# Designs tried in a protein design chat: VHH binders against Uncharacterized protein MJ0119. Part 11

Target 1, 224 residues: Uncharacterized protein MJ0119, of Methanocaldococcus jannaschii (q57583)
Amino acid sequence: MDSWNMKGSKMVDVNEITKYLPGFNCGACGYKRCDLFAEALLNKDVKLEDCPFLLRERFKENYEKLKEILKIKGKIKKEEKYIGVIDGYEADFLLKPLPNECSCRETLLIMDKKELKVGDYIRYRPLGCPIPHFAKIIDEYHGFYIIHVVGPSHRITGEKIEYKDVGIAIVVAFEGIVEGKVPEVGKTVKFIPKHCMMQKVHSGVVVQVEGKRVYIEGIDLKVF
Key: E = the ipSAE of ESMFold2; O = the ipSAE of OpenDDE; V2 = 0.75 times the mean of E and O plus 0.25 times the DockQ between their complexes.

## First folded at step 4 (VHH)

Design s54 (framework vhh_7uia_1)
Fold by ESMFold2-Fast, scan of step 4:
Structure s54 (fold): chain B 224 residues (1-224), chain A 123 residues (1-123)
Amino acid sequence: as target 1 above (224 residues)
Amino acid sequence: QLQLVETGGGLVKPGGSLRLSCVVSGFTFSSYAMAWVRQAPGKELEWVSSISRSGGSTYYEDSVKGRFTISTDNAKNTLYLQMSSLKPEDTAVYYCAAKYGTWYRSPSEYDYWGQGTQVTVSS
């Protein structure tokens, strides 16, 4: 990853800690790589003493230097990790459905010329996602459609549902409830929609916040 | 129809080794965070280890670090826990657990559970 234009990156902090770790990548601390252990130290998930090599006389200076760094940078409260299962990226939070809803709300731009109404069921493939989605249209405004993802749930319930195939759709927004730290309006965030079949980290800009409810625009699965 | 089936438990002496297996069916294996969670008699559920297929990241409870290894075989839809240097304190029912999406350290966050397999460490 080109990091020359990244300011205050978590990766910079991880790299600063990793250079003082033994570098054996031996798994003795419970992590396969020293950089993963460094990330866990920053998150206060583990102690320096969990690396047996840091307690040896050879690494005494490294141990003291790491204590200094972690006292400054390790002030982040320990929080649950939200990690995408396909590509391993960490998200800022999990986005859950609104109360009593079956999925987060997605706002779609649909280019297909089929006549669509609120209450219709559709089949679409989100741009940038290899998996077809099954959804119910719950609202419409200014040519955008707000939907709930209902598949694969419809296969479980056995209900006979006729889906209109609209091809590729562009997901322009998500709305839901934050599990984790609530972001501020205007911030760029990484999140995992709970209903996402690939459980990939999405990104976007927060445009509205009301308690734990957020509306996020400009979703791109490939921006990390 | 999501199913998790654990095998490999048994009686072992202190310092011994066991390999637990969890065969998964009814879902895309690589889409779920997987964990091993144990429960000793009369105690609460204790998270032991988690794995993400994406990136192959693994996580361990402090008491098992360096002794236990979590791994997956995607071709066999199987999760493993290789246990070495077993202690009497490791005596518990071991559960395979799955959650759609992200991994969690808290046992209560996992949605799907196997039947459990008993591990007893005694002389």
Scores: ipSAE 0.000, ipTM 0.084, lowest interface PAE 22.5, mean pLDDT 74

Design s55 (framework vhh_etentamig_d1)
Fold by ESMFold2-Fast, scan of step 4:
Structure s55 (fold): chain B 224 residues (1-224), chain A 123 residues (1-123)
Amino acid sequence: as target 1 above (224 residues)
Amino acid sequence: EVQLLESGGGLVQPGGSLRLSCAASGFTFSSYAMSWVRQAPGKGPEWVSGISRSGGSTYYADSVKGRFTISRDNSKNTLYLQMNSLRAEDTAVYYCAAKYGTWYRLPDEYDYRGQGTLVTVSS
C-alpha cells in the first residue's frame, strides 16, 4: 500500500519491501523473518547489506529496486565504541546471540570429563576467566561441544537441573550476530560477547561471515 | 562419487502427511550440515529446514515451523523431513543439500544437492 506524505512523496508499506527480499527467513541479517527485516529497513535500523543474499548476483535487481524504493543516500552509520567493563579495552563490536537464542554460541574443548551428550547441562570455567559458567550442550561434532551459557537463571525459576562439572574448558570459537561494523573473513578482531558476565574484551580470528552472523576462532581473553 | 537420493514424495491431500528421506553416499556425512530446499513450479528455490552436523540443532523457515520436522541418522547416512498438515502452497520439488562444516542457508550455495522429489498437495 502507498500513500502520500506531507512532502509529496509516496510512502511504502512493509509488503512492498518484503517482496524484493530473498524470503529465506534465515536470521543472518539479525532478524528471524524477512518481513521483520523489512520493517527495520523502513525504520532505518539496518542496512540492505546486512542481508547477505542481496549482494549476490542473483539478487542484483532486487538490491537496486530496494535502494530505489527506500531512497537510500550515501550516508554512513556512525561507528559505536564498545569498552570492556573490567579492563577498559576497546572492542570492534558487540557479539549478540543468534535470533531466539539465550546466548552467543561457544564451542568448547573439554579436556577432562568426556561422558557428555547433547542436552546435558554443564558447569565449566573458561581458561582465562575466573567465573564459573553454567551451560547447556546444544550440539557436538568430533569431540567439540557447542553450548549456550544459561547462567544460574534456572535456579531462580525453580527448575531442578543437575550441572555436570567439567572443570576448565578451552573456548575455541564464538558464533553470534555483530552489533557494530561487520568484520571481514581472516581479520583479527576484538569483541565483547553480550552474555559475558565480566563484559570483557575477547580477541579472535573471523573464519566465516554471513550477513551480520560471524564465526570467530582462536579465542583469547588477553588483548592489548 | 558423491550421491544424494531423495525419496518419499508424491500426491497428498491438504492436511495430509509425507516423510521424505535423503540417502547420502560418497562423502563423510557427519561432517556436513544438511538442508531441505524446495522449488515450486515457476518460482525460485526456498530454504525450508536445516540441521547441524550432529543433529543437535534444527532450523526452520517460518512457513513450515511447527509443521515440519528435520532429523538425521549419521549411522545410516540419511536425512529426513517429516511433513505434517500439508498445504497447497507446500507443492514443490524438494531437494536435500549438503554444506561442509557450518550451516549455510542460501539454496544455491551447497556443496552437494540431490535431484529432488516432487511433492504435490492437491485434492
Scores: ipSAE 0.012, ipTM 0.454, lowest interface PAE 8.5, mean pLDDT 81

Design s56 (framework vhh_7uia_1)
Fold by ESMFold2-Fast, scan of step 4:
Structure s56 (fold): chain B 224 residues (1-224), chain A 123 residues (1-123)
Amino acid sequence: as target 1 above (224 residues)
Amino acid sequence: QLQLVETGGGLVKPGGSLRLSCVVSGFTFSSYAMAWVRQAPGKELEWVSSISRSGGSTYYEDSVKGRFTISTDNAKNTLYLQMSSLKPEDTAVYYCAAKYGTWYRLPDEYDYWGQGTQVTVSS
């Protein structure tokens, strides 16, 4: 439909945008490659500020050039209203998995003294959630375990997966990509982890922000 | 005291290979995101490559992608940069850098730095 759309005469291709992006393909904007982020910019799905590096001094000229080019495209899509399915509470944003990951990252405080290592599969029930979760340990830090919620998909593999039962675990942090309004460091926020089966609203304090990637801490007791 | 010690630099001919090592001490290695940052004579610091905590994700500057490989050995508390197809433009002091946390950062955001190791690509 570009034949009758005068705006189309100023259409910008993905390559014209991509050449001014940092080129790190780091995933902080929510896309695994900078060219996919460029495509999202042209589709008005994201804003330039979703790339954490464009506002830095090193990329000041790139940012200004991209602002000039993208003014041709106009407004960014409006934020959605995010409502918890079970309890009806309103969240500030959805938290999505990092690019190429199966779930948001959860940081667990596990009370069980079983020997656990990165790569292990565990079964746990989050404090405040009635549903047992199945997860893979992807990282460890000072006795905290960072996991992906993997669910039934890993149980149908040709290899027998043994899940170590660790009982009740306290979820003390979440990490992922924001869909919606990106929060500021230090803010207390309400969010829905996209992998949450009950789609309940969770809360925490934002500790780190890079573009759309956030790290949120707090004991998630599902109270507000 | 947190310490980062780089080794492996030297003189190499164009098209050659070199492996840099960074031994870390004084902290839990797997708790830190790590990076290699270089500085050519008279130039600004340039981020080269980053690896996430525990080595699960790697990131590269476009000019080195496909030529350099970043990796870790958590048992040895060591970060590596395998450099291949070296060019004169790769001549720089290479620094190992660390930041507490789980993801990649720009060079100016890394908290702990090594002393650097010189890489010279020439005849």
Scores: ipSAE 0.000, ipTM 0.312, lowest interface PAE 12.9, mean pLDDT 78

Design s57 (framework vhh_8ghr_2)
Fold by ESMFold2-Fast, scan of step 4:
Structure s57 (fold): chain B 224 residues (1-224), chain A 124 residues (1-124)
Amino acid sequence: as target 1 above (224 residues)
Amino acid sequence: EVQLVESGGGLVQPGGSLRLSCAASGFTFSSSYAIGWVRRAPGKGEELVARISRSGGSTSYADSVKGRFTISADISKNTAYLQMNSLRVEDTAVYYCAAKYGTWYRLPSEYDYWGQGTLVTVSS
């Protein structure tokens, strides 16, 4: 639904740019139609100067208007910042859940000696976070547990979910989708997991990148 | 980018053995990828049979095959294997090699990359 609304907004932007283009649909800019060139301009695939007619005297006013419109779009993109709410630290990006998942994936080292299995619900406090988390174990390997943070809402709604209290757990890895600049493998990064209730900046080393999907290992605290 | 190619399927008699191979390209077993074997028979739906994760150290099996099947990996060949022993008629299915970046669930539909499948028929 949001996707169709965004498509409509994009067409409005395309139409606003197209009305200032020459309208010749001549193909000289590499596109068969001026509205296709307008779309390419919004995507930053081409420059205004790629239209041979915009620099002519007849279109001087149109060129200046188009420069202003595109300058505004570029400025909005450059002003994107991710700032932790509690401590005010700046992050490199937001980490969002994988498609159709309720939270970013966390990999936990659990010191509690309880027997745990995939499908179990747990209550834990991440080392370095004062807030208890409620999670479902979705996988396990080499003694680590991968979880989704499910929140206390399922418990509040009266669902019969028994949470096993495992005490303090160390979050050793995060996996999710980057909103912002995608980091390179090997880089130390600062990020905010979207599901984090404190919206706190986390740090780690990027160990795998696939498109916008990243796997980050490390600790919550940034040490200089 | 990620490609999986299965081989080794065929017809075997009950009680026999078969070894399936899954050659991977576009990633390495020393990465965060996990590889699993998923089987599909027309009347049974999809079942995750066996899986191996990361550096090839962690393995798990469905209860229906535990003790009979063994999953392994050869890092140098970037290939995973499924050794199937004491085969039963009920093991007849198309076996798919599937891979998942990072972490993985026990739901077949949650694997990101799939091979073409290889048919295993257990019949006398």
Scores: ipSAE 0.005, ipTM 0.305, lowest interface PAE 10.3, mean pLDDT 76

Design s58 (framework vhh_8cml_1)
Fold by ESMFold2-Fast, scan of step 4:
Structure s58 (fold): chain B 224 residues (1-224), chain A 125 residues (1-125)
Amino acid sequence: as target 1 above (224 residues)
Amino acid sequence: EVQLVESGGGLVQPGGSLRLSCAASGSTFSSYAMGWFRQAPGQEREFVALISRSGGSTDYSDSAKGRFTISRDNAKNTVYLQMNSLKPEDTGVYFCAAKYGTWYRLGSPSEYDYWGQGTQVTVSS
């Protein structure tokens, strides 16, 4: 189940679905070729009912067969895309940095009483994570700090940076760009932040969506 | 909670530059993200630029990108809009606006809590 096998498996699935489609290539379903419609079905961009010929008596068996294939293959392909490395749990999507940013944005509640300001570099350990993180404070919001993770202690920067050690911090929110299916506001989701060193599945509640940009609160590292 | 007063508007020829200022008073200025909006004759009020509470993040409309720069000085309780390469299409009343917090909500006018009275910018020969 690696990225190299995913393309080969997808082509086999497209061919299997295409075998049960009417083969007219007539464009009635919005696609000029049945194999393009099959690919759109696998991606869940269209429904089987969008092909009017599948609803006819002649194709009744084809329609039922396609429904079963899509149920089975949809489950298998979902797991291949977004599996957390450390626990092996499935995520709904990968969360990527905003354009031109070095990491997803994290919002922190910091337990230490040090005076901190925007522009400061900090060393912290997220509660529940064994790895120390190095970050730049990019904003402050009602006592919460919004940060970019700039790397672990062993990463080389071209500039000598002094990090303020703040100890343990609670990560209360993530913000970034979804790779995968965009969630709806109010949904509980599982996701992998691209910058996460453990590539661990996180959970949270989606609070804001704008295109592929999402803001997720109520973060947990314990996923069930 | 804040009072906003714009200045720096005026008449400028195409290709010219203007720097708008917005002075804030009342509640603590550093608690607010600041935006610039404009309203051209015959048009609805449109977003121009946004700057976070700290000044650490900025955003721009497509029409402003590459020509306008938003900045702030929290010690002076002032936000600025540096406008370069001005075009007749930039003519309008420019408003500064304040919204509480630093959520990534890049706002419609309805999302802003406080507004200035506006300053007129006219780009004409």
Scores: ipSAE 0.006, ipTM 0.327, lowest interface PAE 9.5, mean pLDDT 77

Design s59 (framework vhh_8cml_1)
Fold by ESMFold2-Fast, scan of step 4:
Structure s59 (fold): chain B 224 residues (1-224), chain A 124 residues (1-124)
Amino acid sequence: as target 1 above (224 residues)
Amino acid sequence: EVQLVESGGGLVQPGGSLRLSCAASGSTFSSYAMGWFRQAPGQEREFVALISRSGGSTDYSDSAKGRFTISRDNAKNTVYLQMNSLKPEDTGVYFCAAKYGTWYRYLPSEYDYWGQGTQVTVSS
């Protein structure tokens, strides 16, 4: 028995699949690296179509080769129900952070005239939410601020972080990775942001979809 | 509307380094995510690197990661690509591209504005 050969067979399969994937490691499929997506494909946890590039003209041959290698048969979808903890409403999907990020991305309209820059920490209350949020500004776009919701890390690690209180902010968009059925552009959806402390169902309109990555606008923070 | 002009290309030996610059003029540069693409002889344009409007987020192709660094200076309306440990397969025309808005894009057809390109040749 060739024991070293037997030990490596699964890793060879992952490498075989990975070489036909785009290699962008972009995270749109929900995995931070293409080799992790390849592993998930072998385990039948995901579909080839969850990669946004495999259905494009440049990768048509790769897609056909991967279909033959995987010879996917039977169901690889499961019935999943996402119920808001506080409101009890059913959501269409969970919205998870982009790979290696601590929360979904929120886009805020801040009415306070305080000077803000990328890298600043803020305290805000989302319009329609009773709980103050603590966030780091990660990007700026024409006066809108893109943030990550951060926990009270300074209380846990003793790190000295000063939060600028900006009061009420309007959450105009969410961006993240879908856990569940990926929606179509133009659809009104119900979703639960994984970072939401209340685990409440939010609603919005899907503006962009790329694999499992979605951008949702027209946000309504529903309260019971 | 934005105009892009690349510079800094040239001939270099394997293992060498080059720094490419892309100067932008026209509308608000900070409204655009910026990308670098390359086109090898006989091939289509492929993604190399991108940087968000603020410079807070970057992404790289597998072939560029660990060797190339993208950066930007919004005060000077310029984006840079620092290329280290160059290989013969890095040879091609390098293009600067601008994408309006928030969403990252990896395909050439998804970018709004393009420069004319600068030639990089890695040869012994």
Scores: ipSAE 0.006, ipTM 0.389, lowest interface PAE 9.5, mean pLDDT 79

Design s60 (framework vhh_8cml_1; at its last look DockQ between E and O 0.01; V2 from the best seeds 0.00; counts 0 for: pae E 21.2 > 2, placed apart)
Fold by ESMFold2-Fast, scan of step 4:
Structure s60 (fold): chain B 224 residues (1-224), chain A 125 residues (1-125)
Amino acid sequence: as target 1 above (224 residues)
Amino acid sequence: EVQLVESGGGLVQPGGSLRLSCAASGSTFSSYAMGWFRQAPGQEREFVALISRSGGSTDYSDSAKGRFTISRDNAKNTVYLQMNSLKPEDTGVYFCAAKYGTWYRSYLPEEYDYWGQGTQVTVSS
């Protein structure tokens, strides 16, 4: 038996929605798990189209079934305004970490010839930023290093972490979850990475969009 | 080009465990992101788990999270799927898949470049 709400209507269970979602727990919709996205759909905080897979041919029947269950698309919150602290520029959106990650992902071009591997902690200064950053290498892609900015946590917790100083690094890309209006592939955008200590507006070109997850490249920026 | 061979499948009781292995040969294994997919009779291949090139990132399907662990050993050119707390609904042919140079996660079978022949897992009492 289904539950009833305060107005005497049948309520839809979160499990009834979750079984029609892809079940990948990819985080692209902005939620750690598909069942949390199902909960948000019931609360009308998100729309079905925020899941990148439901509009694909493989999930066509799932999408139609979910439309039937939910009847009406979820309500969209009004666009919020994001202002960079240092320069006062307005950003198109805030870029948040992927679910359960401590920072947005940065892709670094490191010119230093040190031997680096996944799991290493590094100290670097991003080209164009006056502040040294502390990071953990989480992946490697054809000579680029993908990192999490971990901050000076060792100074807070008292842990001794050995950071390899790599000097200046070029941040070539950012990856994270959009808070605000999701951009289209190919657009030049202004954004604030949530982990940025200066909360400075960054710019780049959107290379890939999957739901609310975006990959933005900073090299060869196009502006008006 | 890479060739993939799965092993470690078999018959197991509900609540039991199995460890699947996928041995890679051909081009350099560390250039590939790896995934595990499964297929029950009459159904399409469904995502189970994935692991990035370096092993630094992993994702799991709703059915696999908390029960299955994907890992890789690039020195041995092998990816593993440790399956615990197995249920009858886990029954199917398990496939290993490889995707070259992926900087994004791939959850759809059609996004993978190379596939193994599969290994049968049967969970039954």
Scores: ipSAE 0.237, ipTM 0.615, lowest interface PAE 4.9, mean pLDDT 82
Fold by OpenDDE, look of step 5:
Structure s60 (fold): chain B 224 residues (1-224), chain A 125 residues (1-125)
Amino acid sequence: as target 1 above (224 residues)
Amino acid sequence: EVQLVESGGGLVQPGGSLRLSCAASGSTFSSYAMGWFRQAPGQEREFVALISRSGGSTDYSDSAKGRFTISRDNAKNTVYLQMNSLKPEDTGVYFCAAKYGTWYRSYLPEEYDYWGQGTQVTVSS
């Protein structure tokens, strides 16, 4: 949303820029997340051309739109509202990765019978998500696997990483840092994981809170 | 908030063994990955070992590898460090640390949320 500051300058929301970015959070531009790249764009630290995907035909319209938006001299407006890109729903907060981590931690139920261990890379499609994901297993907990979503940057760089295809996996939990109002334990919340390629609003129940760190279970991609 | 209390330190001869324990307060022990660090006089605190929330994964410093074993008992809210074949270089204050959430190879002290007061380990002839 475009707004004017008190001095009459147009302010551009980082989220508005992020809507037109690929949303892959692949790191190809040097930033782990597209929203960070968006901030950098607004600060004129980077150029649109630094995102290789924006130069593709698929994102041509987005590229043009971003050019138009960025022609407007404005300050980064931190809006308190969090809107999903795909669904247009308002989330209660953004869920960011823990410090020094590449993505939020997700807990997966994997039904595939392949032997998996910590350190493995997997390819999977989350139940309810149309996009195949690549992830690294970082832990195992009571039969569940904890993962980081890893970007598709390896596909760009040509790095050959062996992935185990595990088919459809169920996301049962998220863990991360809240950007926004910290929820209470037991509350049903809507949130947007920063690493979500669709920037879709997710729902779940907060089961643990420590400072700004939250653990959310009962994950649903359906938001009402 | 989690309180951590280390025990089991002491004086031992080179080649000897010690078993450290760290007792955590509260009912959320299983929500934390646990680590051991040590600090020698005049040196920085250094990583020794870590264990995942479930205990399914462990990692060690190069110095500790093959000699030390980290384990945990979630029912007892306790993490352990079995130290064998101790050397004078192992002398220092050993600290237990807790990291909220699942384990992701965390080797830096800044990555941990809670710390014990430490227990002195002295390896000397």
Scores: ipSAE 0.018, ipTM 0.325, lowest interface PAE 6.7, mean pLDDT 84
Fold by ESMFold2, look of step 5:
Structure s60 (fold): chain B 224 residues (1-224), chain A 125 residues (1-125)
Amino acid sequence: as target 1 above (224 residues)
Amino acid sequence: EVQLVESGGGLVQPGGSLRLSCAASGSTFSSYAMGWFRQAPGQEREFVALISRSGGSTDYSDSAKGRFTISRDNAKNTVYLQMNSLKPEDTGVYFCAAKYGTWYRSYLPEEYDYWGQGTQVTVSS
């Protein structure tokens, strides 16, 4: 396996455009060299027809090829591999926050019997992760707490926030938007939550899918 | 929940020794990594030493290395800090602290779940 990007970072190359230009470097288009004209085409600063030689019968095939190449320009997407930084495992996808939310939603089982309510800020250590996390409770149901992971805001903003220390909590579910191939319900998946500070590959079972939105349970922070 | 009670503090001359004890009660003591911290007046709590759940791994602040030894006896639910070659700058309130199950970056006071009330150590003639 190769840490280099084997397939992902592709876009229309200036050299690929230049290959099909007439190559006269004549300046008739307003650019002293054809490679500068090619760069201007990619930046949408000029039109193909600004090269008067591309309109001639001699270059008809080149003109049609360039039209095709430039039409594809904005549609080519980088194909990415998702490799966990700490563990080196390949994940099936990246899990991103829901629209307008600051993190993926996580569902916690909190063993400490502290009085907790929606809106509270907590400090906890996820079972299986050595890094303490900071979160805001956004919902509660059937003894579970749904949270957004936040940073330690007092370190970032200077704001004084009272965090309730709840000790160890078990992460029982993740919810977010898939970046990558959307899995089927019932599949065991490997994924990286976007805000995971160690970029560790997680595993779990997909229990609900709606478009790119997925809900994953049976979370294991250890992949074997 | 874990209750921690420190003892063994007192007044000692420079170059002297003290042994601090921290007795734990409540939850299973052997599930906790243990640390010692100290605080001089007007200063933040400062890491001194830590010991893993089993006692197999220890770590010390630069000021404690070579002079202090942390140990634990899980059968007696007690952690100790042997303090030798004491200096006036060691003066302060010494706190025992417990952290469940992990000792990753356990030198930060914010990472500890339970704290004792502290025991005063004063080093002067």
Scores: ipSAE 0.000, ipTM 0.080, lowest interface PAE 21.2, mean pLDDT 77
ESMFold2 (binder alone), look of step 5: mean pLDDT 84; pTM 0.863

